# VH-VL binders against q9h9l3: the designs that were tried, part 32

Target 1, 176 residues: q9h9l3
Amino acid sequence: PRKMVAIDCEMVGTGPKGHVSSLARCSIVNYNGDVLYDEYILPPCHIVDYRTRWSGIRKQHMVNATPFKIARGQILKILTGKIVVGHAIHNDFKALQYFHPKSLTRDTSHIPPLNRKADCPENATMSLKHLTKKLLNRDIQVGKSGHSSVEDAQATMELYKLVEVEWEEHLARNPP

## First folded at step 17 (VH-VL)

Design zc58
Fold by OpenDDE, fold request of step 20:
Structure zc58 (fold): chain C 176 residues (1-176), chain A 124 residues (1-124), chain B 107 residues (1-107)
Amino acid sequence: as target 1 above (176 residues)
Amino acid sequence: QVQLVESGGGVVQPGRSLRLDCKASGFTFSDYEMHWVRQAPGKGLEWVAVIRYDGSSEYYADSVKGRFTISRDNSKNTLFLQMNSLRAEDTAVYYCAKEGYWQSSAFHRYFDYWGQGTLVTVSS
Amino acid sequence: EIVLTQSPATLSLSPGERATLSCRASQSVDDYLAWYQQKPGQAPRLLIYDASNRATGIPARFSGSGSGTDFTLTISSLEPEDFAVYYCQQYDYWPLTFGQGTKVEIK
């Protein structure tokens, strides 16, 4: 349990048309859901679209936000050597410009047993919101104020716990 | 600029097979989920299939499940649709479509870019 | 699957008039709703995403509103090039689904 953390990031739009996804918040929780890290992060480029409806990020959050390079260092220090659980986690790592070992990565959006448990198609990539509702009977990402990366990271960890034993056994037999 | 160019369409008899290709350019192909959407002549739009960014998973509409296979070669920026056991009702213009932006824990599966489509006609 | 019902089926208007198109979902799709424009012989073109965000390059006369089950595409003042078929599409649930379309034609 001490070797496992869950991560969730929020991105904003940068670039000329706001189509580039840039890290603007990152939350990391431990196995018990305790927050280990939760910071607003300042992208190196000008923010064109805060994507507030989804990211929860507003301009005021960037006033004292941690510069990207500093935040990245802090986050990587936490993740190093850990089993990192996330939902569509490849996007989080992409935003972090970081690659975590595949053998230490758990993506709850790509675990067929989790989908089966939720009576969802095994090959369909389900949203965190839907899986959390089906399996935990909990509503997340409610309202129009945007996501909470802490809430999402906690939900992701709880989902993984439901299939942890069988999935770890599967991975042991089928290492990536 | 983003471009999607479909090819491989044509006229085939029922029961036959056909493979469509879609060549992508102007964006990082391997970062995005790719889709096929079709449109029968004079009809509306129907989602057909999706493939994950790394090709590790596919999902299909019930109407084509078991007959069609979506795949991709990221080294060639190419998306494929293998269509087997074709039926008359598969007659349509087939579009290659790119998903929208990527975000954490949520998926924005609207299609910001489309190819011009390739016509598949299944007829005896 | 989520059924998207568009209305009206056909909308006959003159240039300069306001067009209001409706898209109703069989159940809530939150804000995961897009609008497309399609002209004869062409591929669909994205107009609106996330219910109310105008896509890059789309004129300001196009706007999207709504959330949950009821959505609206508005064209404030029709231009000659706006006469086309319009589709809504939800992406909250599998399978992805489209509305049956609304044809905006010249009166």
Scores: ipSAE 0.912, ipTM 0.955, lowest interface PAE 0.6, mean pLDDT 96
Fold by ESMFold2, fold request of step 23:
Structure zc58 (fold): chain C 176 residues (1-176), chain A 124 residues (1-124), chain B 107 residues (1-107)
Amino acid sequence: as target 1 above (176 residues)
Amino acid sequence: QVQLVESGGGVVQPGRSLRLDCKASGFTFSDYEMHWVRQAPGKGLEWVAVIRYDGSSEYYADSVKGRFTISRDNSKNTLFLQMNSLRAEDTAVYYCAKEGYWQSSAFHRYFDYWGQGTLVTVSS
Amino acid sequence: EIVLTQSPATLSLSPGERATLSCRASQSVDDYLAWYQQKPGQAPRLLIYDASNRATGIPARFSGSGSGTDFTLTISSLEPEDFAVYYCQQYDYWPLTFGQGTKVEIK
């Protein structure tokens, strides 16, 4: 059976007016929620907006941050051959400039059985915060200091476990 | 640089159908969820529908559920709204709207760019 | 659904005055709140996103503040071109909702 990990990233604003999203933190946890990777990452371009309210990224985090190309190599070695779980995971892959096989990708923002379990509209893209509150009775992303990619990755894995049997069966019957 | 151009509005009778198009340029269309928002004459703004970045999922306001269909063609950078069984209450200017920047694990569903709108009048 | 209540309905002020517009949510929307300006015959224009961030090209006299249920749009020194209707919008939970607007009139 394939190993499963969950990933979450935090982005900062680069490019014109800080509207381009660039990777500045990545966290990966295993099935049990143990941290396999958690690094601040220096984008290859100038940071215009740290987006600290959301990203939790501050200037001091960039001082010893791992350069993007190096961090990307480290992260991809961890992801290779594994089932990767994320929330709106296409954004994480875009920030990594990476394409993971669809057959090994799980997106908790787009699993209708998960929404059903939460009594949420099946076709709405629900936030990690709201699904976690409804299904795990946990408050994440609390306060004004920004989100933690470790906390978010751990919550994502716990959410996936709630529908893992049903969704793995569905994907086996309907391969991408 | 970002541009959204709606078309297809007009005058129709109740019970009829109309399709709206929105052509996008100046950004990577397939990176974003896209929305329709409407404004009845003299009234405020009402969110109508959203479609996932890849077109795989749609969600609607209760007022249009079962009558309207949002869709997209990412190869043509085009968003659509098929409006069936139109009612007088659907009379509005319809705007195509783009979400702001994307961020992992959180959704920032404010609209940084809007089209200029296309008027739909449902009148018997 | 989350109801946004804007006040006042109409605000009549002179150029140079400070305008303060209120938006109150029926439940917490955290910082997931935006403000728009709409002039007659035009589409809405984004002013503020994520409660307090000014959008691209918006003059510094516009600022947003607040969190949770109570939000404020402030125009520090009102210019004649600022007469318009102002809407708040929450994006914390579905459906996305707008306030009913505050009309700002310049005397």
Scores: ipSAE 0.821, ipTM 0.925, lowest interface PAE 1.2, mean pLDDT 93
Fold by OpenDDE, look of step 19:
Structure zc58 (fold): chain C 176 residues (1-176), chain A 124 residues (1-124), chain B 107 residues (1-107)
Amino acid sequence: as target 1 above (176 residues)
Amino acid sequence: QVQLVESGGGVVQPGRSLRLDCKASGFTFSDYEMHWVRQAPGKGLEWVAVIRYDGSSEYYADSVKGRFTISRDNSKNTLFLQMNSLRAEDTAVYYCAKEGYWQSSAFHRYFDYWGQGTLVTVSS
Amino acid sequence: EIVLTQSPATLSLSPGERATLSCRASQSVDDYLAWYQQKPGQAPRLLIYDASNRATGIPARFSGSGSGTDFTLTISSLEPEDFAVYYCQQYDYWPLTFGQGTKVEIK
């Protein structure tokens, strides 16, 4: 079987009115939850809103942050050829300005069996926080200091493991 | 600038069908979750339905589940609401609404932009 | 579903006065709370998101506070154009829900 990694990115607001979501941190963990990558990333454009409450990003984190282009190269090197697990992962890929093959992508925010296991509507997109609480009995994203992309990536991988067998079989029968 | 322009509202009899359209511009439509929210005359706001950015899933309020269908055509930057088996209580101004910014593993489903609304009146 | 209860139902004030609007959730919604302003015949306008973040273009006299179950929208000094209906909305749980609204009217 192909190697799996889980990814979680934190974004800050750039562009006019800070409405553009730009990559500011990326964390990647392997199947066991070991951190493969965790870097603060410097967007190419001026940061208007750090979104600290959610992103956990502060101005001080950007002082020695890895330039986007460099970070992107590093990240893509890790992701290439792997099954990439994420939560609402299309946003992460968008922030990375990268397209990962759909056949190698797993989005835990859109796996009906996972929602079913959590007694949630199958077609509703649930937050990572809620699924983690319901299925792993673990609180993540606690407090107001912002998210930990490492913690979130690990939780995402653990959630996927709960439905991995069933979902991989489903995907085999119904390739995207 | 972001614009959402709704159309398709009108007067219909109970049991009939109606389709609403919402034309989006000024942002990357396919990047965002889109919603319908309605407001009965003189009443408050009620969330109706949501559709994923790529149209791969929908979720509905219980009040409209099984009767309404939300869909989208990203190639045309258009959101739709097919309303079947309409009831008097469906009478409302229907707004299409854009979700707020997206962030890692969390959803910020406030509505930063709204259409002007289109009135749907269901009466005998 | 999460029930949002706004108070008071109606707030009668004069221009220049401070307006304080409350929104209480039936259970914690963390900071996933937004405030909207709606004037007659118009669509709602976003004022505050994530409980305390002022939307772009919103005057500084508008502020949001609170977390969990208790939230407050404050208008420090009412302008004539601020008399309208205000709604809170949570987006932590499905279905998305709104408060019943508070009408700020001129005394």
Scores: ipSAE 0.863, ipTM 0.941, lowest interface PAE 0.6, mean pLDDT 96
Fold by ESMFold2, look of step 19:
Structure zc58 (fold): chain C 176 residues (1-176), chain A 124 residues (1-124), chain B 107 residues (1-107)
Amino acid sequence: as target 1 above (176 residues)
Amino acid sequence: QVQLVESGGGVVQPGRSLRLDCKASGFTFSDYEMHWVRQAPGKGLEWVAVIRYDGSSEYYADSVKGRFTISRDNSKNTLFLQMNSLRAEDTAVYYCAKEGYWQSSAFHRYFDYWGQGTLVTVSS
Amino acid sequence: EIVLTQSPATLSLSPGERATLSCRASQSVDDYLAWYQQKPGQAPRLLIYDASNRATGIPARFSGSGSGTDFTLTISSLEPEDFAVYYCQQYDYWPLTFGQGTKVEIK
């Protein structure tokens, strides 16, 4: 059986006016929620906006952060060959400058049965915070100091487990 | 230079259809979820619809569900709103709107750029 | 759906005065709150996002504050170009909703 991991990233603003999103932290957990990877990552370009309220990234985190090229290599070695679960996961892959096979990708922001279980509109893109509150009775992303990618990756894996059997069967019948 | 240019507005009778187009430039269109927002004459703003960055799902305000269809063509950087079974209450200026920066697990669905708007008038 | 109530409906002030505009949400929207300015015949213009962040090109006299259910837009010293209608918008939960607007007009 193919191994499954969950990923979550935090981004900072780079480029003109800080509008480009660049990877500054990545966390990967296994099926049981154990942390396999958690690093602050130095983007290859100038940080214009740390977005700290959301990213939790502060200037001090960048002082000894792993350079993007090195971190990307480490992360991709973990992801290769695995089913990767995330929330709006296309953004994580975009920040990694990477395309994971669609057949091995699971996006908890785009699983209609998961929304239905939460009594949410099946075709609306729901936030991780709201799904986690409705389905796991947990408050994540609490406070104003920024999100934790470890907490978010763990929540994402737990959400996927709620629909795993149904969704894996659906994907087997409807290959992407 | 981000630009959003709507077209397709006009005067139509109730029950008829219109299609609105929004041509986007100055950003990577396929990176962003796109929205339609409308404003009836002399009134406030009402969110109408959103479409996922890849066009794979859409969500609508209750006032337009079943009558309007949002769609996109990422190869042409174009957003569409097909408006069927138009009613007098659909009379409004229609704006296409771009979300701000993207983040991984959180959605920041404020609109940093808006088109100029196109007027749709539904009148007998 | 989350209702945003703006007050006052109209704010009559002179240039140089401080404007304070309120937006109250029917339930917490955390910091997922934006403010827009709209002048006649124009599209809305983003002023503030994520409750307190000034958008690109917005003058320092504009500031946003608040979290949860109570939010404020402050214009520290009104300029002639600031007389317009102001809307708040929440993006914490679907559907996305706007307040009904506060008109800031010259006294």
Scores: ipSAE 0.831, ipTM 0.929, lowest interface PAE 1.2, mean pLDDT 93

Design zc58
Fold by OpenDDE, fold request of step 23:
Structure zc58 (fold): chain C 176 residues (1-176), chain A 124 residues (1-124), chain B 107 residues (1-107)
Amino acid sequence: as target 1 above (176 residues)
Amino acid sequence: QVQLVESGGGVVQPGRSLRLDCKASGFTFSDYEMHWVRQAPGKGLEWVAVIRYDGSSEYYADSVKGRFTISRDNSKNTLFLQMNSLRAEDTAVYYCAKEGYWQSSAFHRYFDYWGQGTLVTVSS
Amino acid sequence: EIVLTQSPATLSLSPGERATLSCRASQSVDDYLAWYQQKPGQAPRLLIYDASNRATGIPARFSGSGSGTDFTLTISSLEPEDFAVYYCQQYDYWPLTFGQGTKVEIK
């Protein structure tokens, strides 16, 4: 538990058409849901689309945002050596331009027992919102103000706890 | 410029097999889910299958489960659809489609780019 | 599965007129709703994503609105090239589903 953290990131759109996803917020929580890191992050490129409905990011959040390179260093320092839990976590790592060891990565969007517990198809990639509602009876990502990466990271950790024992045993028998 | 080019369509008899290919270019193929969507002649659109960015998981519409297999080769920027036990009702134009942008803890599975489609006709 | 019902089935209008297309979901899909345009012999073209975001290159006369179960595609002033079939699509639930389409034809 002490070496397990959950991460969730928010991205904005950069590039000529705003199709490039760039890190704009990152939240990391420990096993108990305590916030270890939560910062707005300034992308290196001009923001074309804040994607506020989803990201929760507004222009005002970028005024004192942590530059990407600095934030990346801070985040990597926290993640190094940890089991990192996330939902569709490959996107978070992609935004961070970082790749965590697969053996130390847990993706709650790709754990068949979790889907089974939620009465969902095991091979379907379910949203964090739906799994959280089904398994935790909790509504997340409500409203039009955008996501909270802290809320999402906490939900992700709680979901993983539901299958932690059996999944860790599975991984021990089937190392990635 | 993003391009998707389907190939492999044709006329086959019921019970036969056919494989469709989709060659992608103009974007980082390995970053995105890829989908197949089909359209019967004169009818609407029907989602068929999805494959994860790394090919580690697939999911299918009930109408094709157990018969179709979606796969991908990221080294070749190519998406595949293996169609077995074909039926008359599988007759359609088959499109490969790219998912929209990616966002953490959210899936934007609209299709911002489509191929031109390839026609599959299943007939006796 | 989520059923998307589009209305009307056919919309007959003249160039310059306003077109209003409806898409109703059998249950809430939040803002996970897209609109496509399709012309004969062509692949669908994305118009709107996330309920109200206009895709790159799409003219300003196209707009999407709504949330939850009721969505609307509006063409403020029809151009000759806008006469086509329009589909809505939800991506909040598996399986992904499309509406049956609305044909916008010239009066």
Scores: ipSAE 0.912, ipTM 0.955, lowest interface PAE 0.6, mean pLDDT 96
Fold by OpenDDE, fold request of step 23:
Structure zc58 (fold): chain C 176 residues (1-176), chain A 124 residues (1-124), chain B 107 residues (1-107)
Amino acid sequence: as target 1 above (176 residues)
Amino acid sequence: QVQLVESGGGVVQPGRSLRLDCKASGFTFSDYEMHWVRQAPGKGLEWVAVIRYDGSSEYYADSVKGRFTISRDNSKNTLFLQMNSLRAEDTAVYYCAKEGYWQSSAFHRYFDYWGQGTLVTVSS
Amino acid sequence: EIVLTQSPATLSLSPGERATLSCRASQSVDDYLAWYQQKPGQAPRLLIYDASNRATGIPARFSGSGSGTDFTLTISSLEPEDFAVYYCQQYDYWPLTFGQGTKVEIK
């Protein structure tokens, strides 16, 4: 079986009006929640909005941040060949300017059995914090200091574990 | 410049069907959730439906569930709302709306851009 | 669903005056709260997102504050073009919901 990792990224706002989401932090954990990667990343463009309330990113984090191209290379080396679990993971891949094979991607925001287990509508895209609270009885993203991509990646992996068996079976029968 | 242009509104009898279109431009359409929001005459705003960026899932307000279908064609930057079994209470201006910025592990489902709206009148 | 209650229903003020609009949620929606302005015959226009972030192009006289259940939209000094209906909207829970609106009218 292929190894699984979970990924979560934090984005900041770039572009003239800060509407472009650019990668500023990436965290990758293994199946057990051990941190494999956790780096602040320097976007190639000027940061207009740190989005600190959500991203947890501050200007000081960018002082020694890993340049995007370098970080991207590091991250891709980790992800290559892995089953990558994430929540709304398409945004993470987008920020990475990377496309992971769909057959090796698991998006916990789009797993109906997971929503069902949480007594949520199967077709509704639920937030990570809501699912984590309902299924793990754990509060994440607490406070106003911003998200922790490590915490979020770990929560995402734990959520996936709840439905891993049935979902992997489903995917085996219905390959993407 | 972001633009959303709705079309397809009109007057229909109860029980009939109508399809609304929303043509998007000025942004990467396929990157965003799209929504429909409606407003009955002289009333407030009511969220109607959402569709994922890739069209892989939809979710609806209870008031329209089972009757309305939201869909999209990303190749044409177009959002659709198929409205079946229309009722008088469906009479409203229907707006297509774009979700806000995207962030990991959080959904910012405010609407930074709206279309001009298209009026749907259901009356016998 | 989350019920957003706006108050007052109508706010009668004169140009130059300060307007304070309230939006109260039936339960905490964190900072997932937006404010919109709507004028007759027009689509809503985003004013504030994430409780306190001013949207692009929105004048500085508009500000949002609050978190959890209590939110406030403030117009520091009303301009003639500010007389309109204002809606709050939460996006922390499904379904997405709006307040019933506050009409800011000229005294």
Scores: ipSAE 0.911, ipTM 0.954, lowest interface PAE 0.6, mean pLDDT 96
Fold by ESMFold2, fold request of step 20:
Structure zc58 (fold): chain C 176 residues (1-176), chain A 124 residues (1-124), chain B 107 residues (1-107)
Amino acid sequence: as target 1 above (176 residues)
Amino acid sequence: QVQLVESGGGVVQPGRSLRLDCKASGFTFSDYEMHWVRQAPGKGLEWVAVIRYDGSSEYYADSVKGRFTISRDNSKNTLFLQMNSLRAEDTAVYYCAKEGYWQSSAFHRYFDYWGQGTLVTVSS
Amino acid sequence: EIVLTQSPATLSLSPGERATLSCRASQSVDDYLAWYQQKPGQAPRLLIYDASNRATGIPARFSGSGSGTDFTLTISSLEPEDFAVYYCQQYDYWPLTFGQGTKVEIK
C-alpha cells in the first residue's frame, strides 16, 4: 500500500533481425528499495537476440519465465494508482503495452533539477549509470554480464528522492 | 525499409538563416531520439544536435548553441533544423540520423540509418 | 568532451590484405563505440555497434574488438569496395564525438 514505486525492465530483440524490443524482465521496488516484483518474462514471439551484454537475459532465464500476458497483468496490478518512477520510463511502458497517467509518472531521465544537481546540461538525456555515479557516488551496471533491473530500479528511486520535494511541488503547480 | 530524406540545403550569405527538413519513413518515428550530424567539405563528422522522442527537450553541440534549433513534428514524421546567424564555418553536408534500438536504462546512440545529406554553403 | 584518436591517418594496402584500424578514447567509453564506413559523396554506413556487433548486412570480414579506451576495426581480407574512410564514434557521454577518420586506400 505505498504510493510510489520504481520500475525497470530489460528487453530482448525480437522480430526481423532482432530489432524489435520485447519485455524479458521487470523489477519493481517500493520507496525504501524493497523488491515488490522481479520476474523473467517470456515474450510472445521468438527471441532473435538476447542482448545479454546489456539485458543480462540468457536462454536459461526463459525456461521457466512467466508468459507476457500473465506477467503484464501482475505488473499492472502493482502499478495502478501509484506514482511510478523510472528512467526513460516511456520504453518500459511501451514494452508493457501500457499507458500510465502522466500525472503519476516520474522520469529521472527528464527531470531538469536532477541534471542540474549533477552539473549536467539540464536538457540532455543522461544515462542512469552517469547520474548514479555523479550523485550517489555508486557504480552500477558494472561488468560485461548485463544490467540488473533490480539494481537499476533501486538506483532510480534513490535518484528521484534527491529532487522529490522540488519536483512534486513543480508538478503540483504545472499539472501535465 | 527505413528512409531519411533531407532537404532545404543551399547557398546563403553569412548572418542569414536556413531551415532543413528530414522526412522519415519505415519505422515508428516517435519511438526514437533523432540527430543532426554534419561534415564540412573534406573534413570529418561532427555531431550537431539531438531531440527527445516526444520533442520536449533538445541538446546541442557548443559550436551551434544559441544559433540552431532542432525540432520535430511526430504527426508528419519530420525532423527540422533551423539555422540562424550562419557562419562560413557552418558550411557542410548536413545528415539526419536515427539512433539504434531502444532499451530501458541504456542508450544506444549509434546511428543505424542516415539520410543522403543536404549541402549548406555559407558564402558571400 | 571525449576525444577519439584514430590511427593511422592513412592505410595503403592491396586487395586481399588484412586491415587493422585503431581508435583510442581520451577516457573510458565502456562498449559504447561504433564504426562507420564512408565513400566519397555518400552518407556514412554503420559497420559495427556496441564495440563488436556487426550491423545488419555487413560482411563477416568486418569485425570490431576492444572496450574502454582502445578499439580496433579489422577487415580480414580487403575487397575493392572496402577502400573508403572509416570513422569511430563514441556514445557514452555528451557531446557525441567521432574520430578524425582513417583513409584506407589501394596501394
Scores: ipSAE 0.825, ipTM 0.926, lowest interface PAE 1.2, mean pLDDT 93
Fold by OpenDDE, fold request of step 20:
Structure zc58 (fold): chain C 176 residues (1-176), chain A 124 residues (1-124), chain B 107 residues (1-107)
Amino acid sequence: as target 1 above (176 residues)
Amino acid sequence: QVQLVESGGGVVQPGRSLRLDCKASGFTFSDYEMHWVRQAPGKGLEWVAVIRYDGSSEYYADSVKGRFTISRDNSKNTLFLQMNSLRAEDTAVYYCAKEGYWQSSAFHRYFDYWGQGTLVTVSS
Amino acid sequence: EIVLTQSPATLSLSPGERATLSCRASQSVDDYLAWYQQKPGQAPRLLIYDASNRATGIPARFSGSGSGTDFTLTISSLEPEDFAVYYCQQYDYWPLTFGQGTKVEIK
């Protein structure tokens, strides 16, 4: 349990058309949902689209945001050696320009037993919001102010706990 | 500049098979879900299938499930649609489409770029 | 599945007039709603995403509004090139679904 953390990131749009997703916030929680890390992060490139409706990021959050390189170092230090749980976690790692070992990665958007438990197609990629509602009877990402990466990371960890035993056994038999 | 180019369409008889290709360029292909969307002549748009960024999962519309297979080769920036047991109602222009931007816990599965489409005609 | 109903089926207007297109979802899709424009013989073109965000390169006369079940695409002043078919699409639920389309034609 102490070797397991959950991560969720928020991204903003950079590049000429704002289509490049750049890390702007990262939250990490432990097995119990305690916040280990939660920082606004300043992308190295100019922000074209804050994607506030989804990211919750506003211009004011970037005033004292942690520079990307520094934040990346802090985050990697936390993740190293841990089992990292996330939802569509490949995007988080991509935004971090980091690749965690597959054997130590758990993606709740790609766990068929979790979908089965939620009475969803096993091969469908479901949103965190929908799985959380179905399995935890909890509404997340409510309102128009944007997501909370802390809330999302906590929900992700709780979802994983529902299938942890079964999935860990599966992975032991079928290493990625 | 993003570009998607479909190929492989044609005229086939019912029960036959056909494979469509979609060549992608101008973006990191392996970062995105790719989709097929079709449009019957004079009709609206119908989502057909999706494949995960790494090809590890696929999901299909009920109308094509069990008959169509979506796949991808990220090394070649190419998306595929294998269509088996074709029916007359499968007649349509088939578009490959790129999902929108990506976030962590949410999916923005609108289509910011489309190919020109390739026509598949199933007729006896 | 989520059913998207667009209205009206056909909208006949003159250049310079305001066009208002509606898209109603059978249940809430939050802001996971996009609008596309399609001209004859062409692929659809993205206009609006996330209910109200204008895609890059789309003229300011196009705007999207709404949330939940009721959405609107507005063209403030029609240009000759705006006469086309418009589709809404939700991406909150599987399967992804489109509206049946609204044809904006010249009066």
Scores: ipSAE 0.908, ipTM 0.953, lowest interface PAE 0.6, mean pLDDT 96

